VHH binders against Intracellular ribonuclease LX (RNALX). Designs and how they scored, part 8

Target 1, 213 residues: Intracellular ribonuclease LX (RNALX), of Solanum lycopersicum (Tomato) (Lycopersicon esculentum) (p80196)
Amino acid sequence: SQDFDFFYFVQQWPASYCDTRRSCCYPTTGKPDEDFSIHGLWPNYKDGKWPQNCDRESSLDESEFSDLISTMEKNWPSLACPSSDGLKFWSHEWLKHGTCSALNQHAYFQTALDFKTKSNLLQNLNNAGIKPRNGDYYGVESIKKAIEKGVGHTPFIECNVDSQGNHQLYQVYLCVDSSASKFIDCPIFPHGGKCGSKIEFPSFSTNDDHDEF
Short names: E, the ipSAE of ESMFold2; O, the ipSAE of OpenDDE; V2, 0.75 times the mean of E and O plus 0.25 times the DockQ between their complexes.

## First folded at step 1 (VHH)

Design z09 (framework vhh_7zox_3; at its last look DockQ between E and O 0.04; V2 from the best seeds 0.00; counts 0 for: pae O 5.7 > 2, placed apart)
Fold by OpenDDE, look of step 4:
Structure z09 (fold): chain B 213 residues (1-213), chain A 123 residues (1-123)
Amino acid sequence: as target 1 above (213 residues)
Amino acid sequence: DVQLVESGGGLVQPGGSLRLSCVASGFTFSSYAMGWVRQAPGKGLEWVSDISSGGSTGYADSVKGRFAISRDNAKNTLYLQMNRLKPEDTAVYYCAKEYDSSGWYYPDAFDIAGQGTQVTVSS
């Protein structure tokens, strides 16, 4: 068996997700909050490799985490098209990553929800005067520092590009120990999504005219 | 259903070359970023290379300068030209599709649907 070393806990900024040249669809459950949402909790090895699909027979069972579904709809929505209630997304996350976590379905999803609460990213940014606002740019290092101050560990910031070619805050990577108990310093940062020195932190509420609901 | 069928693997000596192919079906191939990942025995998956729908390419440091990814949208086929192969390149190579059209995010960049193709580099 391949034992993983830590989790990437990844949160995404919905406004940035939707403010691209690609499609964005609001969940069938409603417009997402202007807050970070969960992308995933991903087992990873310290050398940058990762396990996936560790049990292809472990299909998602809603009955295993029915008490969490309402919370997941708010905190772990899918913005992929076509619009969905999140089940397909959660199934993907569970089958691909959750099955490698040594957690059952309930614990896996609960853990992610707990870490979203613990990280409190939006508040941490706000405490540093970093607020979602279209047209405003922030230093990527300032964003990192703000999150670090709140969480106690250095995040990895992944950026995407809007239709105008501007870098914007897309995802925040934090690392969680293999026991899924606490945030840790990341042994390694992921490949991809490098940010410029200054990035946009767009407001979701002002960008919804480009989204489908 | 998404189907990815890899081929082109085999046994080759160090310094040799192979060309992998991946035939895709079940989705609009031209609309998605595609890539290659590999898994060596007893190790986790490793990103090798990707190509955007627009043709932008990326490579892992370990294969940069040796491997070349390309795509033929008319044939729904992804390619990986592997030159100057090394023993450490030994792995099962998988063709991968980005999960949705919103982009890729590592390590969860791609979905793997195929059985992969074995590449063995040995003297």
Scores: ipSAE 0.741, ipTM 0.874, lowest interface PAE 0.5, mean pLDDT 91
Fold by ESMFold2-Fast, scan of step 1:
Structure z09 (fold): chain B 213 residues (1-213), chain A 123 residues (1-123)
Amino acid sequence: as target 1 above (213 residues)
Amino acid sequence: DVQLVESGGGLVQPGGSLRLSCVASGFTFSSYAMGWVRQAPGKGLEWVSDISSGGSTGYADSVKGRFAISRDNAKNTLYLQMNRLKPEDTAVYYCAKEYDSSGWYYPDAFDIAGQGTQVTVSS
């Protein structure tokens, strides 16, 4: 028996975080790759409720996953200002969600890194002709179908708006079984971040790397 | 230094009303989306309602038409007006602040910081 039914595995598109009115700050390692990055791996219940903060005594311990740090800097960076090494973001994800996962810290972070590799979102989109480029719009259903074809399961697509008010691809949600072994069909889709029928798949802008508000 | 202090809970009969309040401090209240999350005995957390910095509102299907979220930015206060209360609404209600991070999904995007306020709906 486990305390939860499945995970949401959530990846964000960094250019869509960075081109909003909030803007962004690059990690201390510099500009991230033009690829999806991990937001989190979140235990959830099939009725849409979720557990959180399941062990307040289990603080993030960098020594437990030191072998993963460089890979996490590439695949799980913080884009929040000010520029950082990512530890605060990983600590937030561990304390709120990771402590509910039934995994230790190393296994939790390794599992998310493995699912990013397995989902291969950017390549699956590119295989369908869906490529990041400022000013190019794609049907949301086409994005869903491209990912479903590659992963085997329908994603939830979350949109945000850029500084000009254009709707854009922001986050992709996939579901993972409670043993953290495989992708599954989502028992329930999340809410939030409504998309228009066509959304932009933007590239990075050079002006995003300096702005602070 | 982020503080969220919930109040207004209590014992109420089915069909009754309560108004919850949440006084916020330690951040620029007007700049953040705010929400209400609840936890019923023996259950997980459930998103109830949210309100953006611009005033757009969302509601869980279980409370639509009965609950109304509002905010008073001059007082740094979030409200939840609860009408036609049901036994199923019995829960600890937490005020929640949008997490100031790289972006989040709405039910998961809110951090609780306070102790909550207990709402009990029974005859």
Scores: ipSAE 0.385, ipTM 0.714, lowest interface PAE 3.6, mean pLDDT 88
Fold by ESMFold2, look of step 6:
Structure z09 (fold): chain B 213 residues (1-213), chain A 123 residues (1-123)
Amino acid sequence: as target 1 above (213 residues)
Amino acid sequence: DVQLVESGGGLVQPGGSLRLSCVASGFTFSSYAMGWVRQAPGKGLEWVSDISSGGSTGYADSVKGRFAISRDNAKNTLYLQMNRLKPEDTAVYYCAKEYDSSGWYYPDAFDIAGQGTQVTVSS
C-alpha cells in the first residue's frame, strides 16, 4: 500500500552514456543495439518528492521474471563498469523503485518493457528526420515535438556532455499514471540544467569506444 | 561496501546555522558526484543539493542562497553548510553517492547508504 501520484518512465541513449570522459562497459551479452534502453520506472509525488526502498526485504528473485530476462538483456542493459549481466542493475531498480510501485516483480519489469515498446522513441524521432549521426545537431524543441507526436504527451529531455564538451540527447522522461496503465502529461518535470537549444544525437558507428590498444 | 556516515545535525532555533558532514568509504570518493537529500516526518524524499567530482554545485530552489555544499577529497568528506534555517528545513538529512554514471538527477542518480542526521528547527 505505497501511496504515490505517478511514475517517471525513463529511457537512456547508450551512445550518450558511453561517449563521456568516464566512458562505459558493454554488458557481457555484447554491445547494445543502437536504440533507447530502459533506465527505470520510478514512483513519484506531484510535489517533486519521491518514495524509495519501500520493502528492504524484497530481494530480486529471478524465478519471478525468468521469461523476461532475454528481453531485459536487450532492452534494459547495464553500461556500468565492469561489464555485467544486468542483474545488479535490475536489483537496484527493483529495490529502490519497484518495491514502491504496488506491482510484483514480473509486472514491474513487464510494464516497463511494454512502455518502451509503446513509446517507440527511435522510430518517432526517425519519422521526423531525427537520426543518430555524429556531428549533426538537432533542435531540442524538434526532438520534443517528434516524441509528442508519437506518444501524445510532452517528454522531458535530459542532456549530458560528451568528452568534447558538446551537449547531447541522453535521457527521455515520460510520465505514467499511478496504476501503470497509460502515459499521462507530467504533473511536474524533473529538476536540472538546460540542454541548450541544439544538441547532438550521437551514433555508435564511430570507432572511438573500441581502441583500448 | 559503500559506507556514508552523516553527522552534525541537532536542534537549532529558526535563523540558526548548522554544518553537516558525511564521511565516505568503500569507493573512490573523488571520482563521484555527491549530494544531500532530506526527508521530513511523514513525507517523501527531497533533493537538496549536489556537487560534481569537479566541484560544480546545484541546489533546490527552497534552499538556494541559504545552503552551501562542499567537498574535501583528501578527507573523503562531503559538507553541507546550512544558514538561516527555517522550521520547514526540519528533516533527516542523508548523504548520497552518484549511482554509477547513469544520470545526474534524482531519484535514481544518487544512492543513500547511511542512517542520516536529524535536523530540527524549532523554538
Scores: ipSAE 0.571, ipTM 0.835, lowest interface PAE 1.8, mean pLDDT 89
ESMFold2, look of step 2: ipSAE 0.527; ipTM 0.816
ESMFold2 (binder alone), look of step 2: mean pLDDT 83; pTM 0.843
OpenDDE, look of step 2: ipSAE 0.702; ipTM 0.859
ESMFold2, look of step 4: ipSAE 0.566; ipTM 0.829
ESMFold2 (binder alone), look of step 4: mean pLDDT 83; pTM 0.838
ESMFold2-Fast, scan of step 5: ipSAE 0.159; ipTM 0.585
ESMFold2 (binder alone), look of step 6: mean pLDDT 83; pTM 0.842
OpenDDE, look of step 6: ipSAE 0.023; ipTM 0.518

Design z10 (framework vhh_7zox_3)
Fold by ESMFold2-Fast, scan of step 1:
Structure z10 (fold): chain B 213 residues (1-213), chain A 121 residues (1-121)
Amino acid sequence: as target 1 above (213 residues)
Amino acid sequence: DVQLVESGGGLVQPGGSLRLSCVASGFTFSKYAMGWVRQAPGKGLEWVSDIYSGGSTGYADSVKGRFAISRDNAKNTLYLQMNRLKPEDTAVYYCARSRYGSGYLTKFDYAGQGTQVTVSS
């Protein structure tokens, strides 16, 4: 028997993390690229529950994935305050979710990086005319169709609200088979983060620092 | 057995240039971020520059625009081109393999023995 049924592969839109009342802190590498970034790769059950913290003794060991650090700094940054190098975020994801994946640390992080490349979310949205820009709103169904056309599978779209209360694209969930080999149709979609019928896809320019005088 | 062997240090006058080299062995060089850290007399360790496996570079504000880090993966060699040297650049320079990230010594897991750079008239 399998210890879990599938993975959620979760990517976030950094501008939507940063434009809330909580705001954000850029990584020590500076302002993120205007692209989706990895949140995590999460083992899950078909009933919507998930395993977590599956090996108390398996601490993050940077020597096991040192060849991936540069790529992870770009594609898997922490936006939580204070500014950081991402290590605590990757440690959190490994301990909570990665230890349940049946993958070693290198394979776990490499797999997530590979699925980010394969999903190619920003380009798939752009091909459908869905581009990040403050004040531009898109139908949630159009966003889903654009991603499905490019990836082959329907995503779950999670929304949040900016500091002014505007609904916006926050996270995209795709599903991956239990062997971590391919995208699949999600057996079950997550709950929460409900979108309106039209949502903003904000540009990162909203989060530019003001000139100080 | 990880080895980092540095060369190219020496005495130079202010405004001069030096090129430091570091030959790596015992690991797959192309897969690691590499960097330079220095220690001036009576001071702590200071991060100088790093270069990630993908080629992206970082520099301390004190050296930005004067120093250039580069790597030759075919030769397993890391370089630091130092231009417009100042007396304040006088330090032992260490080649280091990054365990993760950049910007702090705690991110390095191996360092060479260092090479002395002295900038004086």
Scores: ipSAE 0.000, ipTM 0.113, lowest interface PAE 17.5, mean pLDDT 85

## First folded at step 4 (VHH; framework vhh_7zox_3)

Design b1 (from z09 with S31D I112Y; at its last look DockQ between E and O 0.71; V2 from the best seeds 0.00; counts 0 for: pae E 2.6 > 2)
Fold by ESMFold2, look of step 4:
Structure b1 (fold): chain B 213 residues (1-213), chain A 123 residues (1-123)
Amino acid sequence: as target 1 above (213 residues)
Amino acid sequence: DVQLVESGGGLVQPGGSLRLSCVASGFTFSDYAMGWVRQAPGKGLEWVSDISSGGSTGYADSVKGRFAISRDNAKNTLYLQMNRLKPEDTAVYYCAKEYDSSGWYYPDAFDYAGQGTQVTVSS
């Protein structure tokens, strides 16, 4: 049976990943779409503890999920430096988190892809008039309500800070039941990554690329 | 390769103190947040403390006021001063490196590579 209580399902906003002083590197497949992308699907306990690396011998086997790779390149890109094809990132997510999920590799990756589609974050924000736009600020509570209206559950919003010192929407956490079948209310929220009451939702453009010089 | 070598654990009586060290190599230490996580016997991993690249600290409620994290960027070393130790602090303590580029600490954002150092608080 399953020994964890729920998943965090975590998506990130690529523009906010890349516009800090540390910058980023695009995947070898090219610049990602202006959309949320998957960070991971992470088993957790309701007491704030978590498992990881539950089978250190379970190496990523591309043949197990080869039909998903093109979709994962689009929806689960790595922005870490140096540029890569994503296999190292997916191997890290599998070894650290996926091995604890009670899902095989194909089911693990497919499930995360399905939850990205179901969450429909960018469209839910757009339906509330919240669009990526440099220089504009949105209320954090408005962002939460827009996502909650579409998903049915309150998200946790993690912020980071761009190279100019502005707080911005970085990651969105939703919770999934331990059978990986549906979104649920989070038993607990993560700590850290505080937002102010208003934050940027930056556009993913070359004019606002904040690479280190 | 990223290498994290923990030391300073041991057997101590309740109320005692220990100082953990973690020597890091294989990356630019000063660029990353660092942290401590622990695993009690038969339990999951638990966030203990972290410190940003700029020195801002965070603590779990269970250790706040008793533990102090610090870093020495010149020595590539992370420290955890543990005071007023309780039996509930018994665990293997792992030094962890921030995984992403943002410099933020989140419980699941750290990777550990070492074998950890055992802390046992018992009469």
Scores: ipSAE 0.400, ipTM 0.750, lowest interface PAE 2.6, mean pLDDT 87
Fold by OpenDDE, look of step 4:
Structure b1 (fold): chain B 213 residues (1-213), chain A 123 residues (1-123)
Amino acid sequence: as target 1 above (213 residues)
Amino acid sequence: DVQLVESGGGLVQPGGSLRLSCVASGFTFSDYAMGWVRQAPGKGLEWVSDISSGGSTGYADSVKGRFAISRDNAKNTLYLQMNRLKPEDTAVYYCAKEYDSSGWYYPDAFDYAGQGTQVTVSS
């Protein structure tokens, strides 16, 4: 096996996650904040390949990171159906990616939480006048530049498509060095949803038809 | 439970062709993007190709023009036609299901994969 070269640190925009033709379920802990949430911290190779499931016997143990669970519920929620408390999602992330990170469970999740705080994506966008609002579109390059200005490194922007066919800001990829200490320039960008020149930055609607259970 | 069963692998000479199949069960096949990833010995996983629920396809640069992904929703089957095979295509090929309903992204696009089918290209 090969040692990984860097991490993708991926954050998602919950409103965009839910603004699709597919199902969205709010966590059992409640409606997510209108803020970026963590998708994952993924070891990756510089050639675009990735390791996964490096230790299938390392099941998620809540006792190892119990002090982080409340914070994870807020910052790392699952929007998949059926509604959940996040444990299944975190288990997936740990088993598939975390086991390849050379970090223990606590350090893995703590690291991701720390980088969410450090990246401060929503604030960086707000500083550039980019705010979530239904019906408003922003240049994808403007979004990238705003994040770059704040984080100091160029992000990769992944888009999904809403029910109307519009591209919307879905996920932000940042790269972290293999020691999980700092953001770096991405050696390579992932394959993901291509964005148009203008993309929507949606907000949660007041009349959300998504399941809360 | 989600099940993906790959078949169609084998030993071929360079320039040869293979057709991989993946039979899916345990979920509404037509609602999910599907794809193929591969792992060569001692290497990490590599994205090969994917197809959306709507039929939009994507290919890695290394296989573009040689491989063709398709799906038969009535049969819950995913296909990968591999032409002009090269030694560097040697790998275990895995059929993969989209993780959730949010879309596809790599390297975490697919949560479920089968046992894989061995493809060996050698003279």
Scores: ipSAE 0.652, ipTM 0.844, lowest interface PAE 0.7, mean pLDDT 91
ESMFold2 (binder alone), look of step 4: mean pLDDT 82; pTM 0.841

Design b2 (from z09 with D100Y; at its last look DockQ between E and O 0.73; V2 from the best seeds 0.00; counts 0 for: pae E 2.3 > 2)
Fold by OpenDDE, look of step 4:
Structure b2 (fold): chain B 213 residues (1-213), chain A 123 residues (1-123)
Amino acid sequence: as target 1 above (213 residues)
Amino acid sequence: DVQLVESGGGLVQPGGSLRLSCVASGFTFSSYAMGWVRQAPGKGLEWVSDISSGGSTGYADSVKGRFAISRDNAKNTLYLQMNRLKPEDTAVYYCAKEYYSSGWYYPDAFDIAGQGTQVTVSS
């Protein structure tokens, strides 16, 4: 397609999202699972640039993907404040990125859900003995290798920083071909959000003081 | 609703200068990192520069040393001083508000809400 070369399929670790100075609000549907959630499926060019807002008139229509909403609430939640049911987040992703994907709304969201299942990141990490645990650190290369072994392609790991200055596993980038059919080797990775050699893979704390509603 | 209104673009010769402005509303401007992104004709969006809420700045390699980003929190205004402009700087420039990611190198790191301002560098 002339519109883009590949997709970034990005998943985020909710515990890391919330373990920052940034505000974090649990979805109105409840506390997110201790599992990776979908951030987005983003069309991208090989040169690192990207298209966005390709159809500003294509507003999100829940009726187009109503059968997916319950699954999306679980797998594609918003942690932004104020707490929400995800619709605003999904609208953002659709308008900004989905409209550039050549997919309709249902196919766009379904595709992302399918790739989350296929990637099975948490299980892949677990198979390598990498488990969420506060205070434990893992080699970023070990994390990459674990995911690569499971998915078959090298991921990009984006880190954020907790309040103490520690790097955390924040997001995992995988690449999907332009036809949205399979994982591929990423033609290019972003340069930001680089991780130290060792990063934390946190779990939700029992003392979580974030807004749950 | 977040509103960002860009201005200051125009036609300049190579080597010339422009100063872009962005007036923000609908959010606590001082609390957010802001930045500039641009889109050249027929190309995708790219990050140009950013400034944190604390004033820390970053620049794309292509503009480093030529562009300077600044902000006036009292005026809810973001600026981009562009010096030594080149034809390859020709693009629509958008003011951007940080979104989700703390980085600016990702497709979903920021939001643009304005129409942008056209910068054309041509002899």
Scores: ipSAE 0.546, ipTM 0.810, lowest interface PAE 0.8, mean pLDDT 91
Fold by ESMFold2, look of step 4:
Structure b2 (fold): chain B 213 residues (1-213), chain A 123 residues (1-123)
Amino acid sequence: as target 1 above (213 residues)
Amino acid sequence: DVQLVESGGGLVQPGGSLRLSCVASGFTFSSYAMGWVRQAPGKGLEWVSDISSGGSTGYADSVKGRFAISRDNAKNTLYLQMNRLKPEDTAVYYCAKEYYSSGWYYPDAFDIAGQGTQVTVSS
């Protein structure tokens, strides 16, 4: 019945999304909290291949998860332009990934929200003295160790490059078992996305020409 | 409304060549990274290649040195030149458009929208 091996659970750092040469836009609900936000929960195979769009006719039905919307606005915002309420982003994540998860819409979104809470990324980094701060750099291995201490499993760290060419913490990947019940060691990590040995963990900037206010 | 129309597939013997095309409409083609993914019967989707808006290319290890991706922004067309084809290359090939920049997890970074084009490599 289940047709995949594990999930990647992926969270992104909004300041790093916006601190590039590409446009970003705040949600219509306002500037995101200074916290990690959910990107997605993605069924995957151990061989590096993936399923997607497993039911092309399964449209997002807001009534199925209406009790979660306020929480999703806070924890799963879209930074894509133009500014929006997030429904387009959630529809994309559901149609592409959620339809392959063996979960219904409510369970899919609730599960991702629960894993964000369980991962507790920002607090785990803070416990290790790693805080968002412009101009400061942290060792990538120190970031991994801080998250591993709190979660019990080694993360994959994806970096992007800010408008000045510096590597910065962008996304954190953790792996979840196929029953969506717990974090596991990743069977395989994504390839690419080199971080230098030290990277920025930026705080939100309001003066960056790349960001739309 | 994004439209991606793949063509150029067919039946070819091992060692042969094919060139795939993807004609794009409904968006500013030159502003987006584009790519190719493939799916063999009964298997998951697999990243093949991508090309940035500026022309930087990437390839899966299984095709590196045999396949070449290119784009013609004036014609809104993406290409995949496939040489030294193997039976393992048999799949439906889909053109994909950048959606959300993840950079390193290709499945989320690119969306397919077309019906794909069948490539069959059989001896």
Scores: ipSAE 0.474, ipTM 0.797, lowest interface PAE 2.3, mean pLDDT 88
ESMFold2 (binder alone), look of step 4: mean pLDDT 83; pTM 0.843

Design b3 (from z09 with G58Y; at its last look DockQ between E and O 0.74; V2 from the best seeds 0.00; counts 0 for: pae E 2.2 > 2)
Fold by ESMFold2, look of step 4:
Structure b3 (fold): chain B 213 residues (1-213), chain A 123 residues (1-123)
Amino acid sequence: as target 1 above (213 residues)
Amino acid sequence: DVQLVESGGGLVQPGGSLRLSCVASGFTFSSYAMGWVRQAPGKGLEWVSDISSGGSTYYADSVKGRFAISRDNAKNTLYLQMNRLKPEDTAVYYCAKEYDSSGWYYPDAFDIAGQGTQVTVSS
């Protein structure tokens, strides 16, 4: 592992993952809850560069974090196709990012789970009247302010594009200090994934009522 | 399985040009965004450029106007034309494939799979 400056802690919105032209596949455990899910916890340098794959021999060892698996299935699901139990996704995140974190596997996964709970993203948005609903648009600055009020630090908001070309809330980035102890102000924000001034916050529920007869 | 084979690096004088190539296999090349990342000695990885499946191109500020990314979907090949090279461009250059639904950002946006190609710009 290299000496790094901070982590990005990244969560994604499952409805925005699944409503693009690239469809998704639910985990073998079933449809995820309508909540943010963990993407990853990523060591970074403050100059915008990053380390990765810091120990290619450190394969994921399920016995090291077996007590966390049911919680990770709920909070860290894979939506990639084909449907899976999440181990491939967690192996990717560990090998690419976790091996650079100076944490062992259990600590790495537990830390991300703890920060998801502390970030409380969906509730912080709800407290500001920002709720998932198809066809509704919210100001990106209002989304940032709602999260900042709850977390104490300004997030970065990444958007993607639904199948109709509309920009929508996709991922939320928060920064964590290099000791993995607390949220901090981001030393640098990511590039790309820009949003318009107003974006969708889609619901995981169906948009159509099939009462045709 | 995904395979990416980089080539075209070498030793070049400042102000010179190189063209990097990356031959891809093991996936439907035309369906994915592709990119270049680089790593200078003793430094972290740095995003250089990417190109969407539809052909839209994006560049880091440090290379904008000097580098040009392109793709040939018929040959499953990604290119990077590098002009007006500077000593600061010295690095191993890696071809990268978009990680499924990760977006276009460099921490987790693109996965490398090859050994890279060394570019050395010395005066």
Scores: ipSAE 0.485, ipTM 0.801, lowest interface PAE 2.2, mean pLDDT 88
Fold by OpenDDE, look of step 4:
Structure b3 (fold): chain B 213 residues (1-213), chain A 123 residues (1-123)
Amino acid sequence: as target 1 above (213 residues)
Amino acid sequence: DVQLVESGGGLVQPGGSLRLSCVASGFTFSSYAMGWVRQAPGKGLEWVSDISSGGSTYYADSVKGRFAISRDNAKNTLYLQMNRLKPEDTAVYYCAKEYDSSGWYYPDAFDIAGQGTQVTVSS
């Protein structure tokens, strides 16, 4: 296998995750905060290809990162059904991607948490006057610029579609160098996303009708 | 447990055709987007194509116009018709299920559960 070139660091907007035709389930630990959550830290090649499952024998071991679990529950929750405490999600991320990162479990999860803090996406958007609110639409370029101003690098915005067919801010991709030390310009962006020029930034507090607890 | 069993691979000359199949079990097939990814020797995984639960199809630029993805929900089967094959298409092809029912996210969108099927395009 080849050495990877960089990480995608992906954060998701929980309200958008839940504001689809499909259901979402709040974590057993409670309703997520009105904030971005971590989806993953994914090794990637500069040509768009990616490694995965680099060590299938490296099962998730909670004892390796027990000190991070409380923080992960808040910042890295799963909204998949059925409701969970996040372990299944974290196991998936570790086995599929983390094992390819050259990091141990603690360092892998800690790194992702650190970059969430560093990126401070919600604050960066708020600084630009972009706030989550149902019915309000923002230019995707404005969102990119706001994040770029804060992080110093251009993000990739991935959109999903709500039950009414509107594009909404779903995930934000940032790139991290292979040493997991700093944000970098992305060598390549994912092929997905499908964002229109204007996208919704929904509020989580008003999307409860689609949520399962 | 999710099971995906690929078949239909083989050796073919450039310009030839193959049809891959993937039989799925262990989940409600019709509720999930499905896709194909491939891995050439010594290379990383590459997205090839996917099809939504609703039947919308998407293709990598490298295969657009040559490959066609389809599904038969009654048979829990995913297909990939590959035409005008090129040596560059040589790879192990894997059937993939979206991780959850929330949609695609790249490159993490795909769960590979099967052993894949070898496609070799060579003169």
Scores: ipSAE 0.722, ipTM 0.865, lowest interface PAE 0.6, mean pLDDT 91
ESMFold2 (binder alone), look of step 4: mean pLDDT 83; pTM 0.847

